# Designs tried in a protein design chat: VH-VL binders against q8ixk2r445to577. Part 135

Target 1, 133 residues: q8ixk2r445to577
Amino acid sequence: FFGMLQNKGLTDYCFDYNPPDENQIVGHQVILYLCHGMGQNQFFEYTSQKEIRYNTHQPEGCIAVEAGMDTLIMHLCEETAPENQKFILQEDGSLFHEQSKKCVQAARKESSDSFVPLLRDCTNSDHQKWFFK

## First folded at step 5 (VH-VL)

Design s40 (framework fv_retifanlimab)
Fold by ESMFold2-Fast, scan of step 5:
Formats: structure tokens, C-alpha cells, sequence
Structure s40 (fold): chain C 133 residues (1-133), chain A 121 residues (1-121), chain B 111 residues (1-111)
């Protein structure tokens, strides 16, 4: 699957990665912004290794969550996906982070000016349902 | 047909708490963000915070974080805003407002009638 | 927080005249072609009523004499020909980021 990864509950919000430092594509938090339909910073690929890849810049980035954290951060992709970079996109639209046993939820960002995807206990909330468009 | 009906006016003493209700009807309550905004007499509008009724996710303006609690009761489609440690400066009309949707944008499309909270000794 | 400055504070006009209201944001409230600026009308004793959302989209039931324009930091609400019911206070509001903020208002009054 590839395209804009959109939230069912926040009807037109998509995964977005637009780091402020153009010289460093990794280490920054993934955010949610209104879906613009033009790909680029909202274009992601869900791979057979359960990665969510960001291919707009080189080298390719992969979304990860560090142990004990709840924020989604861009890391470098590896030849074999590490456990912290594996997300199961389930039939119901849940995006399940295998290592933490938590689900990705659309949430408000504290102390800054955007919505963000965060790990939360899995619920049947539409804020935890995602699909590629 | 969308309606937001708020509780009646309150008069409180400094140091007390007030809990304002906002009952929603005419739409799926759990599908829309609910905001709280206040307006002191003759003054402008001030955003307090927002809640999503589906999961109770809340965000508050930092100015109110220590004194405001926003909650919902899904069974009655009612949102609540509780403000504690009241001061005379909290005298205002308090509004609930629904966040409507249009092609990826969110905006306050429906408002409650307002609840006047007067803080006096 | 994003600060919104409305000007003028008061417009004194007659029915039939054109009203032009300005709202300036302390930083851009636009992203990928969408501007997150909304306009509300308020009359004494009433809640605010949505007129325009996302800079230029009229809300349901709002007369065509109301129009919004602008992008980035500078926005305008125009009433092409004032009707008696249009004399009210108008507020701009940004939905780009939280905390959501409002301008100080422009009062459109009969001269």
C-alpha cells in the first residue's frame, strides 16, 4: 500500500513529515496535517516488512517508536526492519505497534501547534483507524 | 437540526467551582470535537479547550490547565466544563461550540446559547 | 500563540455601503493552499455565528454579500452592500494551531 495515510476520526488529516532541518531528514517527530493530495511530505509506503516508509528524501526514512516512548520518530530504514519500526495495519484500520503492543492514535500535540500520531492503549476509537488514500 | 443546549446562569463566590453543561442533539455526538470558549462582558472571545467525545482526548489552553476539566457523558450526549478556584476575572459567558468539517478543515459551525457565570462576593 | 489583529476597531457606515474588515496574523496560517482563517458575526446577547471558514468558504445559509479573501498573514472580510441586520461585531479566528485564537473584533455600526 502507498499514498497518504489518512485518519478515519480526524477525517482529512494525514501522516506528514516535514522536518525543519533539510540537512537532517531523521530524528524528528511525525505529525498530522490536512491531506493535500500532492504526495511529497505526506507520501508513505507500507511495506511487506510492516514498515511505514518515507521516500520523499534520500536516504529513505522509516517510522519508529523507541522503547518506553509514545511518539513516532523518523529513523533510517534498515535492510531488516527492527522491531521498533514494525506496525501491523489491521483489517479494521488499526495500526498496531508490535514491540509496544499499542495502537497509533491521532492526538493533539502538547506544547506545539499540530496534531500528532501517538501510541495509546488499543481501543475501537475512529482516532485509531487509518487507511491509505 | 443540530442543537447545543447549555445549563442556566450561575452566581458563585470567589474560590468556588462551577460546572457548565452542553447537551448536543441532531448529530452523532462521538463524531465531532467539542470546544469551550468564554467571553467576559464587553470583551473578546477566549478559547479554553477542546474534547473529542469518542475517546475523551482533551487539549486545554495553558492558561486554564490547572483549573479546568473538560469531560463528556456519551449516554446523554453531554459535554461538561468545570472551572475551579473562581476569581472575579472569570465572570464571563461560557460557550460550547462544535467543530464542523469540510474537506480537511475544522471550524466552529454550531454554538450553544451561552452560560453566564458571575463571580462576586 | 498566534496573535490576530483586527482593523479598524470600528466602522461607521450606512446601509447599502461596502464594508471591508481586516485581520492580520502574527505568523502564516496557511498550509498547502489552505488558509485556516474563519470569520464570525456576533450581535448583543447572542453567540457568535459562523460566516466564513477557511478564508473564503461561506457557511451554510450565509448571504452571498459576505465574502472572505486572503492567505498567509493577511485576511479580509467584505460585505458588498450592508443590510440593517449586518450591523454587528465581527471576529476573525485561526484554526491553524492550538490554542485557537480570536481577533479583538471590528464593530460595524450605523453612522
Amino acid sequence: as target 1 above (133 residues)
Amino acid sequence: QVQLVQSGAEVKKPGASVKVSCKASGYTFTSYWMNWVRQAPGQGLEWIGVIHPSDSETWLDQKFKDRVTITVDKSTSTAYMELSSLRSEDTAVYYCAREGKYYGSYYFDYWGQGTLVTVSS
Amino acid sequence: EIVLTQSPATLSLSPGERATLSCRASQSVSYYGISYMNWFQQKPGQPPKLLIHDASNRATGVPSRFSGSGSGTDFTLTISSLEPEDFAVYFCQQSYSTPYTFGGGTKVEIK
Scores: ipSAE 0.083, ipTM 0.718, lowest interface PAE 5.3, mean pLDDT 88

Design s5 (framework fv_retifanlimab)
Fold by ESMFold2-Fast, scan of step 5:
Structure s5 (fold): chain C 133 residues (1-133), chain A 121 residues (1-121), chain B 111 residues (1-111)
Amino acid sequence: as target 1 above (133 residues)
Amino acid sequence: QVQLVQSGAEVKKPGASVKVSCKASGYTFTSYWMNWVRQAPGQGLEWIGVIHPSDSETWLDQKFKDRVTITVDKSTSTAYMELSSLRSEDTAVYYCTREGKYYGSYAMDYWGQGTLVTVSS
Amino acid sequence: EIVLTQSPATLSLSPGERATLSCRASQSVSYYGISYMNWFQQKPGQPPKLLIHDASNRATGVPSRFSGSGSGTDFTLTISSLEPEDFAVYFCQQGYSTPYTFGGGTKVEIK
């Protein structure tokens, strides 16, 4: 699967990653932004190792959740995906983060530049349903 | 067709709590964010917070986080805003307002008629 | 929080005249070509009514004499030729991040 990772409940918003420095591709928070169809900052790949990979810049980034945190951040991809970088895209569209036992939800975060994906207890909410477009 | 109908005016004493209701009709209640905004007499608009009825995800302005609870009842398509420990400075018209969806943004497109809450000793 | 400053506080004009209202944000409210600035009209005893969303897009049913422009931190609402029903208070509001914030309002009154 690859393309724009769009939210069912927050209907026009997609995963977006636009680091301010092209030489520092990792360490920043993943956000949600208007699905624009121009690729680049919104182009992600879901891999066989259950990674959400950002392929626009080199080195390649993989979305991860730091222990004790609820925000998704960009890390360097590893040859074997560590547990904090594994997300299960389920049949119902939920994105389950195995290590935390939580689901990715479209949400607002104070002190954020926009909407963001956050880890929350799993529910049947459309805000926790994702699909590639 | 979209309507937001709020409960009637309230007069409260300092230290009391007030719970304002907002009944939605004419659209799918669980598909839109619901905001609460207040306006003191003769003054500007102040955002209180927002809730999504599908999962009760709630965001509040830090000024209100310890005194405000926003909830929904999906069976009646009704949103509620409860404000506790009332002070005279809380005297205002309280509005519920839906966020309409646009290509990549949200804007408060429909508003309730407002509920006047007066706090006086 | 993002502070919005509207100017002038009051505009005294006659029907048929052009009104220009300014809203300045303490930081940019634009991202990827979209400016998250909305404009509302409020008449006495009524709730606010959405006029413009995303800086320049008219809400459904809003007359073409209303237009919005700007990006980054500086935004303008223009009423090309005032009608009697346009004398009201106008508020800008940013939807870029929570907490959402409003400007102090500009009152457009009859001269």
Scores: ipSAE 0.068, ipTM 0.718, lowest interface PAE 6.0, mean pLDDT 88

Design s6 (framework fv_retifanlimab)
Fold by ESMFold2-Fast, scan of step 5:
Structure s6 (fold): chain C 133 residues (1-133), chain A 121 residues (1-121), chain B 111 residues (1-111)
Amino acid sequence: as target 1 above (133 residues)
Amino acid sequence: QVQLVQSGAEVKKPGASVKVSCKASGYTFTSYWMNWVRQAPGQGLEWIGVIHPSDSETWLDQKFKDRVTITVDKSTSTAYMELSSLRSEDTAVYYCTREGKYYGYYAMDYWGQGTLVTVSS
Amino acid sequence: EIVLTQSPATLSLSPGERATLSCRASQSVSYYGISYMNWFQQKPGQPPKLLIHDASNRATGVPSRFSGSGSGTDFTLTISSLEPEDFAVYFCQQSYSTPYTFGGGTKVEIK
């Protein structure tokens, strides 16, 4: 799958990666922003290794969650995907983070842009349901 | 037609707690954020927090975190805001307000009638 | 938190006149051309009523004499020709980040 990764509950919001410095695409938080339909910073690829890749720049970035954290950060992709970079897109639309056993939820975070994807305990909430558009 | 109906006025003494209810109708309760906002007499608006009824995801203004609890009862489409350790400066009209979707954007589009909470000794 | 400053605090005008209300944010509330700024009208004894969302979009049922503009940190609400029912308090509000914050309000009163 590839395209804009959109939230079912926060219906017009998409995964968005807009680093302030184009010379360093890694190390910044992934955010949610209104789906603009232009690809670019909202274009992601879901791979057979269960990665969510941002491949607009080289080297390719892969979304990861560090141990003990709940925020999605852009890391460098590795030849073999580490566990912190693996997300299972389930049939019901849940994005299950294997290492933490938690689900990606559209949420609000202090000191960030209006909405961000965060790890939360898995529920049947539409805020935890995602699809590629 | 969207309606938010709040509980009636309350008079409390300092140190007491108050719980205000907000019953929603005319839309799918679990599909919209519910905000709580207060306004002291003759003053401006102050945001307290927000909850999403589908999963109880809650965000509070830091100044209210230790005294406010926001909850929902999905079976009755009702949101609640409980404020503890009341002080005279908590005297205000408390509003529940739905965060509706307008062309992909969220804005507080429908408001309850307000609940006056008076705190006096 | 993002601080919103409204000016002036009071506008004294007559029916038929143009009202221009300003709201300034302590930091940008815009991203990708979208501004997370809303405007509300409040009359005594009533809850606030949404007028404008996303800086410039009129809410359903709001008369065309109301318009919003601006981006980044500077926003304006304009009432092109005041009607008697427009004399009220107007608040700006940002939804860019939590906590949501409101401006102090501008009272539009009859001269």
Scores: ipSAE 0.106, ipTM 0.729, lowest interface PAE 5.5, mean pLDDT 87

Design s7 (framework fv_retifanlimab)
Fold by ESMFold2-Fast, scan of step 5:
Structure s7 (fold): chain C 133 residues (1-133), chain A 121 residues (1-121), chain B 111 residues (1-111)
Amino acid sequence: as target 1 above (133 residues)
Amino acid sequence: QVQLVQSGAEVKKPGASVKVSCKASGYTFTSYWMNWVRQAPGQGLEWIGVIHPSDSETWLDQKFKDRVTITVDKSTSTAYMELSSLRSEDTAVYYCTREGKYYGHYAMDYWGQGTLVTVSS
Amino acid sequence: EIVLTQSPATLSLSPGERATLSCRASQSVSYYGISYMNWFQQKPGQPPKLLIHDASNRATGVPSRFSGSGSGTDFTLTISSLEPEDFAVYFCQQSYSTPYTFGGGTKVEIK
C-alpha cells in the first residue's frame, strides 16, 4: 500500500512529515495534519517488511519508536528492518507496533500542530484505525 | 437538527463538587469532539477541555487538570464535566460545545444553552 | 499558550456605521494556507454563536455584512453596516493549538 495514511476517527487528518530543515530529513517527530491530497509530505509507503517509509526525500526515512517512548520519529531505513520500525497493519485498520505491543492512535497534543500519532494500548477506537488513500 | 441541552443551574458551597451534563441530539455523537468552555460574570471565555466520545480521549487546560473530569455516556449521547474543590472564582456559566468539520478543520459550531454554577458561602 | 489580544475593548457606534475589530495572536496560527482563527458573537444571556471560521469563511446563515480577513498573527472582523441586532460582544478564538484560547472580547455598543 502507498499514499496518504488517513485516520478513520479523525477523518480529515493524515500522517504528515514536514521537517523544519530539508537538509536534515531524519530525527523529527511525525505529526498529523489536514489531508491535502497532494502527496509530498503526506505520501507514505507500507512495505513487505512492515515499514512505513517516507520516500519524498533521499535518503529514505522509516518511522520508528524508541524504547520507552510513545512518539513516532523518522529514522533512516535499514537494509533489514529493525523491530522498532515494524508496524503491522491489521485487517481492522489498526497499526500494531510489534516491539512495544501497542497501537498507533491519533491524539490531541499541545504543539504548533494540534494532533500527533502516539502509541497507546490497543482498543476498538476509530482513532486507532488507519487506511491509505 | 443539532441540539445540545445542558442541566439546570447549581448553587454550591466552597469545597463542594458540581457535575454538569450535556445531552446531544441530531447528529452522530461519537463522530465529533465535545468541548467545555466557561465564562465568569462580565468576563471572557475560558476553554476547559475537550473529549472525543468514541474513545474518551480527553485534553484539559493544565490549570484545570487537578480538578476537572470530563466523561461521556455513549448510550444516552451525554457528556459530563465535573469540577471539584469549588471556590468563588469558579462562579461562571459553563457551556458544552461541539466541534463541527469545515474543510478538513474544526470549529465550535453548536453550543449548549449554558449552566450557571454559583459558588457562595 | 497562544495569547489573543483584541482591540479596541469597546466600540461605540450607530446603526449603519462600519465596525472594524482586531485580534492579534502571540504567534502564527496559520499553516498550509489555513488560518485557525474563528470569530464568535455573543449577546447577553446567550451562548456564543459562530460567525467566521478559518479566518475568512462565514458560517451558515451569517449575513454577508460580516467578513473576516488576515493571516499569521493579525486578524480583522469587519461589519460593513451595523444592524440593531449586531450590537454584541465579539470574541476571536484560535484552534491552531491546545489549549484553545479566546481573545478578551470587543463590545460593540450603541452610541
Scores: ipSAE 0.050, ipTM 0.704, lowest interface PAE 6.7, mean pLDDT 87

Design s8 (framework fv_retifanlimab)
Fold by ESMFold2-Fast, scan of step 5:
Structure s8 (fold): chain C 133 residues (1-133), chain A 121 residues (1-121), chain B 111 residues (1-111)
Amino acid sequence: as target 1 above (133 residues)
Amino acid sequence: QVQLVQSGAEVKKPGASVKVSCKASGYTFTSYWMNWVRQAPGQGLEWIGVIHPSDSETWLDQKFKDRVTITVDKSTSTAYMELSSLRSEDTAVYYCTREGKYYGNYAMDYWGQGTLVTVSS
Amino acid sequence: EIVLTQSPATLSLSPGERATLSCRASQSVSYYGISYMNWFQQKPGQPPKLLIHDASNRATGVPSRFSGSGSGTDFTLTISSLEPEDFAVYFCQQSYSTPYTFGGGTKVEIK
């Protein structure tokens, strides 16, 4: 699967990665922003290793969640995907982070004026349902 | 067709709490964000927060975070806003308002009639 | 938070005249060609009514004499020929980021 990763509940919002410094694509939080339909900073690839890969820049980035955290951040991709970079896109559209046993939910960041994907306890909420467009 | 009907006016003493209701009809309640906005007499509009009725995901303006609770009852298609530790400066008309979905944007397209909350000694 | 500044505070005009209302944002409220600026009309004792969304799109049932324009930080609401029912307070509002914010309002009153 590849394309813009869109939320079912927050219907106009897509995964978006636009780091402030083009020379450092790693270490920044993935956000949600209005789907523009042009790919680019909203273009992601779901791989056979269960990675959500951002390959608009080199080296390629892979979304990860660090132990004990709930934010999705961009890390460097590795030849063998580490557990913190593995997400299972389930049949119902849930995006399950296997290492934490939590689901990715469209949410608002505390003390921030933006939407972000966060790990939350898995529910049947449409805010936890994702699809590639 | 779309209607948001709010509870009636309230008069409260400083330190009390108030809970305003907003009953929605004419659309799928769980498909739209519900905002709360207030307006002090003769003043401008101030955003309080928003809730999505499908999962009760709630976001509040930081200035209200410690005093406001927004909830929904899906069985009655009703949203609630509870404001605690009332002060005289909380005297305002409180509105519930739905966000309509538009390509790339959300806009508050339907509003309740408003609930006047008066806080006085 | 994003601050919205409306000018003028009061606009005194006669029926049939053109009204031009300004709204300026403290930072850009546009992204990939979309501007997250909305306009509302409010009459005494009534809730606000949505007039324009996405800076330039009229809400359902809004007369063609109302038009919105602008992008980035500078936005304008125009009423091409004032009708008696158009004398009201107009607010701009940004939906670009939370907290959502409103301008202070422009009162369009009879001269």
Scores: ipSAE 0.052, ipTM 0.696, lowest interface PAE 5.9, mean pLDDT 87

Design s9 (framework fv_retifanlimab)
Fold by ESMFold2-Fast, scan of step 5:
Structure s9 (fold): chain C 133 residues (1-133), chain A 121 residues (1-121), chain B 111 residues (1-111)
Amino acid sequence: as target 1 above (133 residues)
Amino acid sequence: QVQLVQSGAEVKKPGASVKVSCKASGYTFTSYWMNWVRQAPGQGLEWIGVIHPSDSETWLDQKFKDRVTITVDKSTSTAYMELSSLRSEDTAVYYCTREGKYYGDYAMDYWGQGTLVTVSS
Amino acid sequence: EIVLTQSPATLSLSPGERATLSCRASQSVSYYGISYMNWFQQKPGQPPKLLIHDASNRATGVPSRFSGSGSGTDFTLTISSLEPEDFAVYFCQQSYSTPYTFGGGTKVEIK
């Protein structure tokens, strides 16, 4: 699958990666922003290794969650996906992070001016349902 | 037909709390965001916050975060807004309003009749 | 917070005249062809009624004499020929980001 990864509950918002410096693609938090339909900073690929890849820059970035954290951070992709970069896209649209046993939810981080995807206990909430557009 | 019916007018003293109800009918309650907006007498509209009834996800304007609680009762299709530590400047008509989705935008398409909350000593 | 400024505060006109109402945002409320600006009509003792959504789209049942236009920071509501029931207060509102914000309103009154 590839395209803009959109939230079912927060329906106008898509996964978005806009690092402050184009020369430093990794280490920044993935955010949610209004879907623009033009790809670019909102274009992601879901791979057979269960990665969510950011294909706008070279080398490609892969979304990861560090141990003990709940935020999604951009890392460099590896030849074999590490466990912290694996998300299981389930039939109901949930994104399950198996290493943490948590689901990706559209939320607001207290220190953020925008919405962000965060790991939360899995629920049947539409804010935990994601689709490629 | 979509209807939002709110509870009746309230008179409160400073420091008290008020809880306004909004009963929805004519649509699937758990499929639409419910906003709360207030209007002081003769003044403009001020957004308080929004809740999604399916999971109680709530977003509040920062100025209300310490005093407002928004909740829902799915079994009765009713939304509630509770405002604590009331001040005279909280005197206003409080509205619940449903938002529908149009072309990537959310629009508050149906409104309750309003609940006048008067805070006076 | 996005601040919306409406002008004029009051517009005194006669039935049959054209009304033009302005709403300016402190920052752009448009994103790739979508303008997150809505217009509401309010009469005394009543809740607001949605007129226009997404800057230019009429809500269901709204007469064709109402039209919206604009993008970015500058938006206009036009009533092509005022009917007696159109004398009311009009508010613009942005849904681009939370907190949602409203303009101060323009009162369209009988001259």
Scores: ipSAE 0.007, ipTM 0.616, lowest interface PAE 8.8, mean pLDDT 86

Design v1 (framework fv_traxivitug)
Fold by ESMFold2-Fast, scan of step 5:
Structure v1 (fold): chain C 133 residues (1-133), chain A 119 residues (1-119), chain B 107 residues (1-107)
Amino acid sequence: as target 1 above (133 residues)
Amino acid sequence: QVQLVESGGTLVQPGGSLRLSCAASGFTFSSYYMSWVRQAPGKGLEWVAYISSSGSTIYYVDSVRGRFTISRDNAKNSLFLQMNSLRPEDTAVYFCARGYSKGYYFDYWGQGTLVTVSS
Amino acid sequence: QSVLTQPPSVSVAPGKTARITCGGDNIGSKYVHWYQQKPGQAPILVVYYDSDRPSGIPERFSGSNSGNTATLTISRVEAGDEADYYCQVWDSSSDHVFGGGTKVTVL
């Protein structure tokens, strides 16, 4: 699957990656932004290794969550996906992070009017349901 | 410790006026949205009005629009609700509530003040 | 005006699980917050943004929100959980909307 990764509950919002420096694609937080339908910063690929890949620029990035954290960060993709980069996209749309055993949820960023994807305990919430558009 | 203390509730005749006050302490009052939420005897919670941290954004539930006025005094850490043209249906415990995340939900509530509108 | 529908009462035995529903048209597209109110007391926030808990609220309180129904789940219920529970959403058309409340009785 590939395309814009959209939230079922927060229907106008898509995964978005827009790092402060275009020459440094890793180490920054993945955000949610209004879906614009043009790909670009919102174009992601779900791979057979269960990665969520950002391949708009080189080197390719893979979304990861570091141990003990709940924030989705862009890391470099590896030949064999490490456990912190593996997300199981379930048939119900849940995006399950294998290493932490938590689900990706569309969440409000407290210090701003923006939204971000965060790891939360798995529930049957539409804010934890994702699909490629 | 966050505290919100309401006052001013009393028995009022229909058509009368009343001003409620809420005294805030234990936090930076000027940084938070504030709301009034009421509860009629034996009934559920009903949001009444909210006011932004600066006082520039104000919203009311339709049933009180034009009759109630929410205001705040950040220098005195106080929230107010001026109630005019009171109706029996306005009988309720009125709670002062602190809005979090720009007022989307309420993290701290006062104990309430009872307003009874009856002849 | 959006309306949130809650059952008026739920009875549960100690140690069992109570489930309180909050029905609303497309409520899964909104964030739901839950409050506990005991007689003569102010409400307290127990769950916010569908499933997050404030500090001091036990893990046995959890929430979910999907389609037309949000649910507050209280696992391993204790006598002290007996209270009225209210759901609430921020709705741009009606601003803050509360459900009618559910009285949880621990029998």
Scores: ipSAE 0.012, ipTM 0.637, lowest interface PAE 8.2, mean pLDDT 86

Design v10 (framework fv_traxivitug)
Fold by ESMFold2-Fast, scan of step 5:
Structure v10 (fold): chain C 133 residues (1-133), chain A 119 residues (1-119), chain B 107 residues (1-107)
Amino acid sequence: as target 1 above (133 residues)
Amino acid sequence: QVQLVESGGTLVQPGGSLRLSCAASGFTFSDYYMSWVRQAPGKGLEWVAYISSSGSTIYYVDSVRGRFTISRDNAKNSLFLQMNSLRPEDTAVYFCARVYSKGYYFDYWGQGTLVTVSS
Amino acid sequence: QSVLTQPPSVSVAPGKTARITCGGDNIGSKYVHWYQQKPGQAPILVVYYDSDRPSGIPERFSGSNSGNTATLTISRVEAGDEADYYCQVWDSSSDHVFGGGTKVTVL
């Protein structure tokens, strides 16, 4: 699967990665932004190793969650995906993070009116349902 | 360094056609999304059309969809806007603008070319 | 509706602070960009991502964005700051929504 990773509950919002410097793709938080359909910073690939890749730069970026955290951040991809970079896109649209046993939810960013994907306990909420457009 | 130069604006009768061009220099044209933005005399800015770096993804504002066609030639560093079935309401200065896709903002603009649609 | 509301004009004395607002439903959940346009000239990006400045733009220009209002602030205003200012966001209709513009007069 590849394309814009869009939220079912926040229907206008897609995964988005906007680092200020295109030469520094590691360590910044993945955000949610209005879907534009132009690819680039909203283009992601879901791989057979259960990675969500941002491959517009070399080396390629892979979305990860650090132990004890609930934010999605960009890390470097590895030849064999580490557990913190594995997400199961389920038939119902849930995006399940295997290492933490939590689901990715569209949520409001703390201290801001912006939205971000965060790990939360799995529910049947449309805010936890995702699809590639 | 970065330059965008529009051309082709002229007086056209309603129902007529016109093709605008934008010559880009000072950057790798094929790496950027491009846009046309217009401004009617004494009015504000209105986005018209987007085209992706490869030319495969294109968006239009509703009022021009089906009448205008945006295209690009990466080998010639050129952006185009083919305007058909022109209306008096299309009278405006048309700006060529470079799109920073990560921010969805226009970081460089041309000086514009005036299109007047009048009988 | 993808409507951004700006006051049509703002008057400010030299050396004082001008504030230009951009109103929109839940605009704080979006990134707002600001452009300056002088008569007969192309627009110039002055603030992007709510509060960042391009190289070459004076520190007197700053921005904020929260709730339903984004604001461009010009401190220690100079005569050369007279211009039309436009806010811009990306919205769900795939339009780059521009505000109606604010004419800043330094008197």
Scores: ipSAE 0.000, ipTM 0.532, lowest interface PAE 15.1, mean pLDDT 84

Design v11 (framework fv_traxivitug)
Fold by ESMFold2-Fast, scan of step 5:
Parts: sequence; C-alpha cells; structure tokens
Structure v11 (fold): chain C 133 residues (1-133), chain A 119 residues (1-119), chain B 107 residues (1-107)
Amino acid sequence: as target 1 above (133 residues)
Amino acid sequence: QVQLVESGGTLVQPGGSLRLSCAASGFTFSDYYMSWVRQAPGKGLEWVAYISSSGSTIYYVDSVRGRFTISRDNAKNSLFLQMNSLRPEDTAVYFCARDYSKGYYFDYWGQGTLVTVSS
Amino acid sequence: QSVLTQPPSVSVAPGKTARITCGGDNIGSKYVHWYQQKPGQAPILVVYYDSDRPSGIPERFSGSNSGNTATLTISRVEAGDEADYYCQVWDSSSDHVFGGGTKVTVL
C-alpha cells in the first residue's frame, strides 16, 4: 500500500514528515498535519517487511520507535527491517508496533496544539485507526 | 461467491505431459495474481508457480522450472499449468489458488485435481 | 529456498489452548499466513498478516510473529478444530514458502 496515512478519529490529519534540513532526514519526530492531498511530505509506503517508508528523498527513511520511547522517529531503512521499525496494519485499521506490543494513536503534542502519532496501549479507539487514501 | 474448479488430473507415465485447467467465477479474474499449489499423498503443501494479473510476471519453484509453464486467459477466466517431462515426484493433488495483495497469501482455493505419475 | 519448521503434531484436550509454532530465520520480518486443512478438503485461510482473521473465522484463532518464531494459537479448542495447519510466507526471492504442517489432534 502507499499514499497518505489518514486518521479515522482525527479525520483531517495525515502522517507528515518535513525534516528541518533536507540533508539530515534522520532523527526527527513524525507529526500529524492537515491532509493536503499532494503527496510530498505526506507520501508513505507500507512494505512487505512491515515498514512505513518515506520515499520522497534519498536515502529512504523508515519510521521507528526507540526502546523505552513512545514517539515515532525517522531512521534510515536497513536491508533487513529491525524489530523497532515493524508495524502491522491490521484489517480494522490499527497500526500495531510489534516490538512494544502497542498501537499508534493520534495524540496532542505535550504543551501545544500540534498533533503527533504516539504509541499507546491498544484500544478500539478511532484515534488508533489509520488508512491509506 | 468465489469459485475455483480444477480439471485435467489423470494417470501419466514418467516423461509424459499433461495440461491442468482452473475455471474461475464469482470475481474479476483479471485483477488477481493466481498460483498453483500441490500436495503429494500424505505430505504437506508446496507452492509450484504464480502468474501476475496481466500475465507478464511469472515465477516457478526450482524443481519444476523449465518443465512446467503457467499461463492464463483473462477473457475466459481460466488458469493453466502445462506440465512436461513429468517425474514420479510430481504426483500430487494440484490446487488452483487466488493470490491476494500481489501474491502474498491465498484467500480462496479450488478442490484440487489429482495427477499420478507412474508406470 | 527458505525453510519453515513446524512440529509434526500437537495434541490438546477440548477446552484447552493449542499453540503451533513456525520457525524461520528472521521470520518476524515477513508476513505469516496460516491455513487449516481437513482430510479430503482444500485448505482454508484462518489467519493472515500474522494476526488478522478472515470473516467467519472465530476469535479463538489468533497469531503472533516475532524474531525467529511465528505462532498460531487456538484457544478453547473444539473437536472441529482437529486438522492439519500450515504456515506460509512470501519470500523476498518472490517464492511462496509453506511450513511442513502440524497435525492438531483433539483428544
């Protein structure tokens, strides 16, 4: 699958990655932003290795969650996907992070009006349901 | 409802040839990758070959490469397996299976057709 | 080709839980699908993409996949669950690979 990853509960928001420096695509947090329908910084690919790839720039980035953290950050893709980069997109729309056994949820960024995807205990919440549009 | 019906299985001598057919109904056949999967008597499942929706991408398991040819006719909703230079170890029930998501898994299977290769 | 290793058989009492493993190098990096086959019948898909269930498959069937082992779990086993179970992956070499199968006996 590929396209814009939209949230069912936060209905106008999509996964978005716009690094401050285009020559440093690694290490910054994935955010949620109003879906603009133009691809670009909101265009992601879901691969057979359970990766969520950001293919807009080279080298390609893969979304990961570091041990003990709940934020989604951009890492470089590896030849074989490590456990921290694996997300199962289930039929009900949930994104299950295998290593942590948690689900990706649309949430407010602490102390701001911005939104970000975060790992949370899995529930049947619409804020944990995602789909490619 | 989705239906896959295999035919053509019979007794063949080693070195012989046989063509299997699979008739598909209940879905848009031209949208799906298709596979042949076989099962020797008392043994497990073994994937044999797949063909893309357009017919342009084809792959075979090593043991049949060069001997078997998978093909399809989208206008007739039919899948085929041409088997040449048959060996006793090719004896199996051959299943027609529908591939989903570009060949990742098999969501529907036919009832199978038995091919016996023996003198 | 890749090899997927399953135990040849698993015995389980009615109402208990059966666990069927599928071992493979780095299998957690691949999607695992599970099929149930009863004698004289075609296989049916019971779990796909590691843990999803097709319509009509009871929630007693669940799956997981991590590291080198995928597992099909059948809770509250019923006599009708007696069958052969196969795991399957699509390999990066574009080949479909099946495990050897596990005969589940309910006794």
Scores: ipSAE 0.000, ipTM 0.507, lowest interface PAE 17.3, mean pLDDT 84

